VHH binders against EG45-like domain containing protein 2 (EGC2). Designs and how they scored, part 1

Every score and structure here is a prediction.

Target 1, 105 residues: EG45-like domain containing protein 2 (EGC2), of Arabidopsis thaliana (Mouse-ear cress) (q9zv52)
Amino acid sequence: AQGKAVYYDPPYTRSACYGTQRETLVVGVKNNLWQNGRACGRRYRVRCIGATYNFDRACTGRTVDVKVVDFCREPCNGDLNLSRDAFRVIANTDAGNIRVVYTPI
Positions, changes and structure headers below are counted from each chain's first letter, unless a header gives other numbers; antibody chains aren't numbered by Kabat.
F, E and O are the ipSAE of ESMFold2-Fast, ESMFold2 and OpenDDE, as the mean of both directions, binder to target and target to binder. V2 is 0.75 times the mean of E and O plus 0.25 times the DockQ between their complexes.
[cut] stands for letters that were removed.
Atom coordinates printed by the task and the answers are left out, and those that the model quotes come from them; centres of patches stay.

## First folded at step 1 (VHH)

Design d05
Fold by ESMFold2, look of step 4:
Structure d05 (fold): chain B 105 residues (1-105), chain A 121 residues (1-121)
Amino acid sequence: as target 1 above (105 residues)
Amino acid sequence: ELQLVESGGGLVQAGGSLTVSCAASGSTFSSYAMGWSRQAPGKERELVAGIYSGGSTYYADTVKGRFTISRDNAKNTLYLQMNSLKPEDTAMYYCARVEGDYSYWGEFDYWGQGTQVTVSG
């Protein structure tokens, strides 16, 4: 599937799905993916396709595997709200708002 | 530190009934919405029922009409009455607290250890 991703800064320990949790490669999802909480615990492989605006070399070319731990409440500017630790694996954090392909795993 | 301890699980025949309980300690129970989730072997954890601090309830479609969630704020205890049990209800049942800043079910921040419910057919 294709969508947009943004990121949030640590700490990630407080989350809608699990309360306190210790993983760093995690994601919150927008309502279209949340499915009234059924999304919790799902895992995705995410790849950056480019920035949503003109940004030189936004993507690293790598993928990242993330676990859904949170809900991205409105206003949510992406389908995926990646942890900063996950985002920086696939993209330059200065890009801020990127297009992604995400695949269930 | 909030502690949640489930109890009341066991082996029950299909068509039977069982009540599981969750005792809360170490934090104010009455201010929070609470819920029950379950995890069957080989399945993802799923939300079964929830109850807001004011008494409004939520039920998953798979248990509506069969399960009843309730709370006793004076005893800091959450209950799940399970009637007309089916083998598919076999699972570890977890008590959980809803995140205080969130309004959607599935937003839990504390979980208990679980109590096993086994329904034989």
Scores: ipSAE 0.000, ipTM 0.085, lowest interface PAE 16.7, mean pLDDT 80
Fold by OpenDDE, look of step 4:
Structure d05 (fold): chain B 105 residues (1-105), chain A 121 residues (1-121)
Amino acid sequence: as target 1 above (105 residues)
Amino acid sequence: ELQLVESGGGLVQAGGSLTVSCAASGSTFSSYAMGWSRQAPGKERELVAGIYSGGSTYYADTVKGRFTISRDNAKNTLYLQMNSLKPEDTAMYYCARVEGDYSYWGEFDYWGQGTQVTVSG
């Protein structure tokens, strides 16, 4: 699927799915993906396909695998709220908001 | 299992700069989040900065804009560059490994003997 991704800063320890969790490549998902918590533990491979706004060379060309650990809290400006560590694998964090393809794995 | 040795502390004038280092051994340094904490006499230990294995960083509000945490995985070394130092930055500085994810709640372990940083006014 295609959508938008933003990121949030550490710490990533607190999560709706698990309370305290230890993974760093994690994601909060928007309500339609969250499915009232049924999304907990699902994994996605995420790839950047461009900047949401004007930003040159937003994507790194890499992919990242992330684990759903939370929902994207409102206001949510993306379908995926990636950990900063996950976001920076696939994009320049200065882009802030990117277009992504995410595939369940 | 993991040993940490801090160094680089000293006496510095207010407004000055100092870099402290932490040498790690006995474990896979690059796999862990690392951080710095500090403790002043009569006060509780507080988190200063953290850095994940992927390089993302956290800073306490009291040091944001002044301190920079970094790591060299090839050297198994953690750094804290401290600029614009203030007397209230005076403390024993400890590096430590974060168990899993970085946490505000002191989930550090294997800190070393610490290195003393003293800032005179």
Scores: ipSAE 0.019, ipTM 0.356, lowest interface PAE 5.4, mean pLDDT 88

## First folded at step 4 (VHH)

Design g4
Fold by ESMFold2, look of step 4:
Structure g4 (fold): chain B 105 residues (1-105), chain A 118 residues (1-118)
Amino acid sequence: as target 1 above (105 residues)
Amino acid sequence: EVQLVESGGGLVQPGGSLTLSCAASGFTFSDYALAWYRQAPGKKRELVAGIYSGGSTVYMDSVKGRFTISRDNAKNSVYLQMNSLRAEDTAVYYCARVEGEWGYFDYWGQGTLVTVSS
């Protein structure tokens, strides 16, 4: 599936799914993926395919596996709100807003 | 040991209100999602409402706008405010500690009976 991703800064320890959690490769999801909280604990493999605007070399070429721990409340500028630690694996953080392919795992 | 103790059930007329309480002990309450489930005679147990440790809530469609789940981490308690009660809300209500997806829980209480009848 394809969508947009943004990121949020640490700490990631407070989350809608768990309250307190210690993983750093994590993601919050927009309502279309949230499924009334059923999304909590699901994992995705995420790959950057480019910035949503003209940004040279936005993607690193790597993938990252993330666990859903949070809800991205409106206004949510992406389908995925990746932790900064997860985002930087797949993209330049200066890009800020990227297009991704994400696959359930 | 983990304990969940429900209270507040009873007999109420249609249109009435009840508040259910669940006192929890034996675990770090603030780390867990909690939920109210209900089971009517001859029916499967169903999720009524859930509350994440961070405070976000979920509700089954038929109770939205009528029921409110809340938690008080200082008192290790979760509550269900039930308003505008209907006959179909008659069930035993269970408080549960949830692990992972809402269909999975590892501890639940003895239950409290709510009867909505004329």
Scores: ipSAE 0.000, ipTM 0.112, lowest interface PAE 18.3, mean pLDDT 82
Fold by OpenDDE, look of step 9:
Structure g4 (fold): chain B 105 residues (1-105), chain A 118 residues (1-118)
Amino acid sequence: as target 1 above (105 residues)
Amino acid sequence: EVQLVESGGGLVQPGGSLTLSCAASGFTFSDYALAWYRQAPGKKRELVAGIYSGGSTVYMDSVKGRFTISRDNAKNSVYLQMNSLRAEDTAVYYCARVEGEWGYFDYWGQGTLVTVSS
């Protein structure tokens, strides 16, 4: 699927799915993906396909696997709220909001 | 193109009031959280107030009860009403579109200077 991704800063310890969690490559998802918590534990491979806004060379060309641990907490302006650690694998954090393809794995 | 343009800054005496305005364009305004940040000389930028897309607000502790952030989706504008201004409120104030958490914004304006001095 295609969507938008933003990121949030550490610590990543709080999670609606698991309470305290220690993984760093994690994601919060919007309600349509969250499905009242049924998304907990699902994994996605995420790839950057461009910046949502005017930003050159937003993508690194890499992919990242992330685990759903939370819903996208406000303020959240993406379908995926990636951990900063996950976001920086696939994109320049200065881009802020990126277009992504995410595939269930 | 996303644009944010601040206005309303100026020189005021302690205890005075000032209203900052921010005109936004180039995006679906109602979908985004907006915020006012400020940066004083020699200090780090700090969140002053934020407003969710749904209208809920957050404030830094030092401005609670004195500042009010609001938005007008019909005008694509966000405002900061500042009352009981203090010398320590002196800073350049920036309007920002927030992405993710309050610690990050992807677009901001040129800023407007607020100087509080007797």
Scores: ipSAE 0.011, ipTM 0.243, lowest interface PAE 9.5, mean pLDDT 90

## First folded at step 6 (VHH)

Design p22
Fold by OpenDDE, look of step 9:
Structure p22 (fold): chain B 105 residues (1-105), chain A 121 residues (1-121)
Amino acid sequence: as target 1 above (105 residues)
Amino acid sequence: EVQLVESGGGLVQPGGSLTLSCAASGSIFSDYTLAWYRQAPGKKRELVAGIYSGGYTVYMDSVKGRFTISRDNAKNSVYLQMNSLRAEDTAVYYCARVEGYWSDEGYFDYWGQGTLVTVSS
């Protein structure tokens, strides 16, 4: 599927799904993906396909595998709220908001 | 081995309140998702409420606004506060635990013996 991704800063210590967060490549998902918490533990492979706004060289060309640990709380500016660690694998953090393809794995 | 023990069930009048408790033994309680299920006579077991280790709560539609699930990690316990009880809430209520997440099919690694809740005038 295609959507938008933003990121949030560490620490990633706690989330809606897990009281103790041990992974750094994690994601919060928008309500439609959240499915009332059923998304917890699901994994997605995410790839950047461009910047949401005008930004040169937004994507790194890499993919990242992330684990759903939370929902993206409103206001949510993306379908995926990636950890900074995950976001920086696939894109320049200065882009802030990117277009992504994400596939369940 | 982990054991779950429910308590608090009983007879209550419509509109009444009841609090169920579930005490867990064994491993680290705080890392697990807990849930309450119920099964009425002749019906399938259904999810009533769940609570993730991170605190997110889930409720079936018919109990939203009336039931509240909570947990006390220090006491290795999960609770179900039931208000405005209805005859339709009559069932055996089960406590369940799973690591990580639950499924709609009610897959949990541990179940309690259940406690009967009867709502009747």
Scores: ipSAE 0.398, ipTM 0.737, lowest interface PAE 1.0, mean pLDDT 91
Fold by ESMFold2, look of step 9:
Parts: structure tokens; C-alpha cells; sequence
Structure p22 (fold): chain B 105 residues (1-105), chain A 121 residues (1-121)
């Protein structure tokens, strides 16, 4: 599936899905993926395919596996709101807003 | 020990309103996802509405716009305001607590005893 990703900063310990959790490679998802909380615990492999604007070398070429732990409340300018730790695996954090391919795993 | 006690059920005419309440003892609600489920005779228990610890709410499609879930963490309580009630809403309603996620068949660590709502004339 293809979409847009942004990121958020730690802490990630409290989230909509979990009262406490310790993983750092995590994601919040927009309403169409959230499915009334059914998305909690699902995992995706995410790859950056470029910035949503002209930004040279936005992508690292790596993938990251993330667990859904949260929702992204409107206004949410991405389909995936990756933890900063997850975002930085696949992209330069200065890019801020990237296009991604995400695959259920 | 956590105990959940529902109240507010009763007999109501179609189109009427009821407010269900659930109070907890032995633990605070503020860290937990809270939900209302219902079970009609001969049917599986189904999620009606949920509210996450951060305040995000979810509803089953058939109750959207008619039911409102809310929480009052200072009173350690969760509520379900039910408006425009229909015969199909007749069921025993349970409040539930879960750390983390919920689902149609999901795991919950505490449930109330239930409160009966009957919508009929």
C-alpha cells in the first residue's frame, strides 16, 4: 500500500493502544487504517520512496518494521505517524513528510 | 481487587433515552481503555463503544450519532448516553476495562455484572 508518513517525538510509552509499552519502533495511524482500534498490534514493513516535496536524498534506502500503537487524530497530515526512532531508520528527519510503501507483516 | 458496577438500565420506549453508568473500585480508570459491550439473548457479545485513556472514542456503526461514551476520571466512572433507542438495542450492557487494545473478540481483564436495557412498548 502507498501513503504519506510523518513522525512524532518520544516518549512513546503511553498510547491509545497500550497504557504502557516500551518499543521504540512504533506508529500511529490515520482513521482509515485505525479501524476503531482493531489496528492495534498490527505490524508493517515501511519503506521511504521520497519526500512529498523537493528534498534531495530524503530516503536512507532501508526499511523499518513498526507496530501500531496509536491513532493520529485529525488534523493528521500523514497516513502513518512514525515514531522518530522508526522514521530516522528510513528517512532524513529534516524531510519531515515523506511518501512510503507499507506492507503488512 | 477491581470491581466494575453498572447501573442505569431499565425499560424504555422506542425513541427514548437512558444513561448507563459504570463505577470502579480498587483501581483507577485513568490508565485504561474503557468500553461498553452488549449481549442480546442468543447473540454474541459485541462492542458498542470504547474510549481510550487519551480520550479517543470509537462506536459501532449502528449507534453512531445516537450513543455517546464519556469518562470522568475524577469519579472513576465511565458513561454511555443512549438516545433515540430502538428495539434492537435491547441487551444486557457491560462495562469493561482493558490495558491496551480492544476488539470484537478481544481480551479484557475486568468486566461488570451487566445492566439490562429493554426497549419495548
Amino acid sequence: as target 1 above (105 residues)
Amino acid sequence: EVQLVESGGGLVQPGGSLTLSCAASGSIFSDYTLAWYRQAPGKKRELVAGIYSGGYTVYMDSVKGRFTISRDNAKNSVYLQMNSLRAEDTAVYYCARVEGYWSDEGYFDYWGQGTLVTVSS
Scores: ipSAE 0.000, ipTM 0.213, lowest interface PAE 11.9, mean pLDDT 80

## First folded at step 9 (VHH; from p22 with S27F I28T Y101E)

Design k2
Fold by ESMFold2, look of step 10:
Structure k2 (fold): chain B 105 residues (1-105), chain A 121 residues (1-121)
Amino acid sequence: as target 1 above (105 residues)
Amino acid sequence: EVQLVESGGGLVQPGGSLTLSCAASGFTFSDYTLAWYRQAPGKKRELVAGIYSGGYTVYMDSVKGRFTISRDNAKNSVYLQMNSLRAEDTAVYYCARVEGEWSDEGYFDYWGQGTLVTVSS
């Protein structure tokens, strides 16, 4: 599937799915992916395909595997709100708002 | 110890401008998302604007185009430029260090004491 991703800064320990959790390669998802909490624990492989605006070389060319731990509450500016640790694997954090392909795994 | 100290609030006419500042200490400022929240009397606290560590910004709809959040990592400070102020912007404005996902109510441990903005009728 294709969508937009943004990121959030640590700490990631508080989460809607688990109360607390210790993983760093994690993601919060927008309401239509949230499925009333059924999304918790799902994993995605995510790849950057470019910035949503004019930003040269936004993508690293790598993929990252993330676990859904959170609901991305309003204002949610992406379909995926990746942890910064996950975002930086696939993209330059200065880009901030990227287009991604994400695949369930 | 984490500290956040707001300043710059005051009384202003509708259509006027103010700049709020938040000085931060006790943590690595450049690693964190910062946000401004506000609370009017008798209302719930609400997110106004946020700025990610990478510089990406978010705004509530009613302030978009009027308010600008910015940060200066060298000064450990976050700012809110408030233009075209309206009576409904009257509130105590709080600076917060964001922990986890955004929320309307903000379930974070670290907040400033607030600075009052009053937009006169």
Scores: ipSAE 0.005, ipTM 0.287, lowest interface PAE 10.5, mean pLDDT 84
Fold by OpenDDE, look of step 10:
Structure k2 (fold): chain B 105 residues (1-105), chain A 121 residues (1-121)
Amino acid sequence: as target 1 above (105 residues)
Amino acid sequence: EVQLVESGGGLVQPGGSLTLSCAASGFTFSDYTLAWYRQAPGKKRELVAGIYSGGYTVYMDSVKGRFTISRDNAKNSVYLQMNSLRAEDTAVYYCARVEGEWSDEGYFDYWGQGTLVTVSS
């Protein structure tokens, strides 16, 4: 699926699913993906396909595997709220908001 | 050795209540998602309720508002409070340690022997 991704800063202690968790490659998902908590533990492979806004060279060309640990709380400016650690694997954090392809793995 | 032991099943009349308990051992209880699932004779196993390590809960639609899953990490136990029981709730109920993502069939690495719940007048 395609959507938008934003990121949040560490520490990644926010976790509706697991409370305080130790993983760094994690994601909060918007309500339509959250499915009332059924998304907990789901893993996605995420790839950047461009910047949401005008930003050159937003993508790194890499993919990242992330684990759903929370929902993206409103206001949520993306379908995926990636950890900064996850976001920086696939994109320049200065882009802020990126277009992504994400597939369940 | 990981163990899950269910208890609390029995015969109850429609509209009645029952509380199931599951005692866990052999692992760090607080780190894991626990769930109850049930299987009636001739039917597929179905997830009833789950509680993640962070305390978030999920329920199958048919039990929402009637069943409540909870956990006590100090006692290494998970519970299923069942109210307003119906004949269709009759099944063997299993306690399970969930590994991976939630699904209708569930992905469990360990589960107990089960406890029979019979709802009948």
Scores: ipSAE 0.420, ipTM 0.751, lowest interface PAE 0.9, mean pLDDT 93

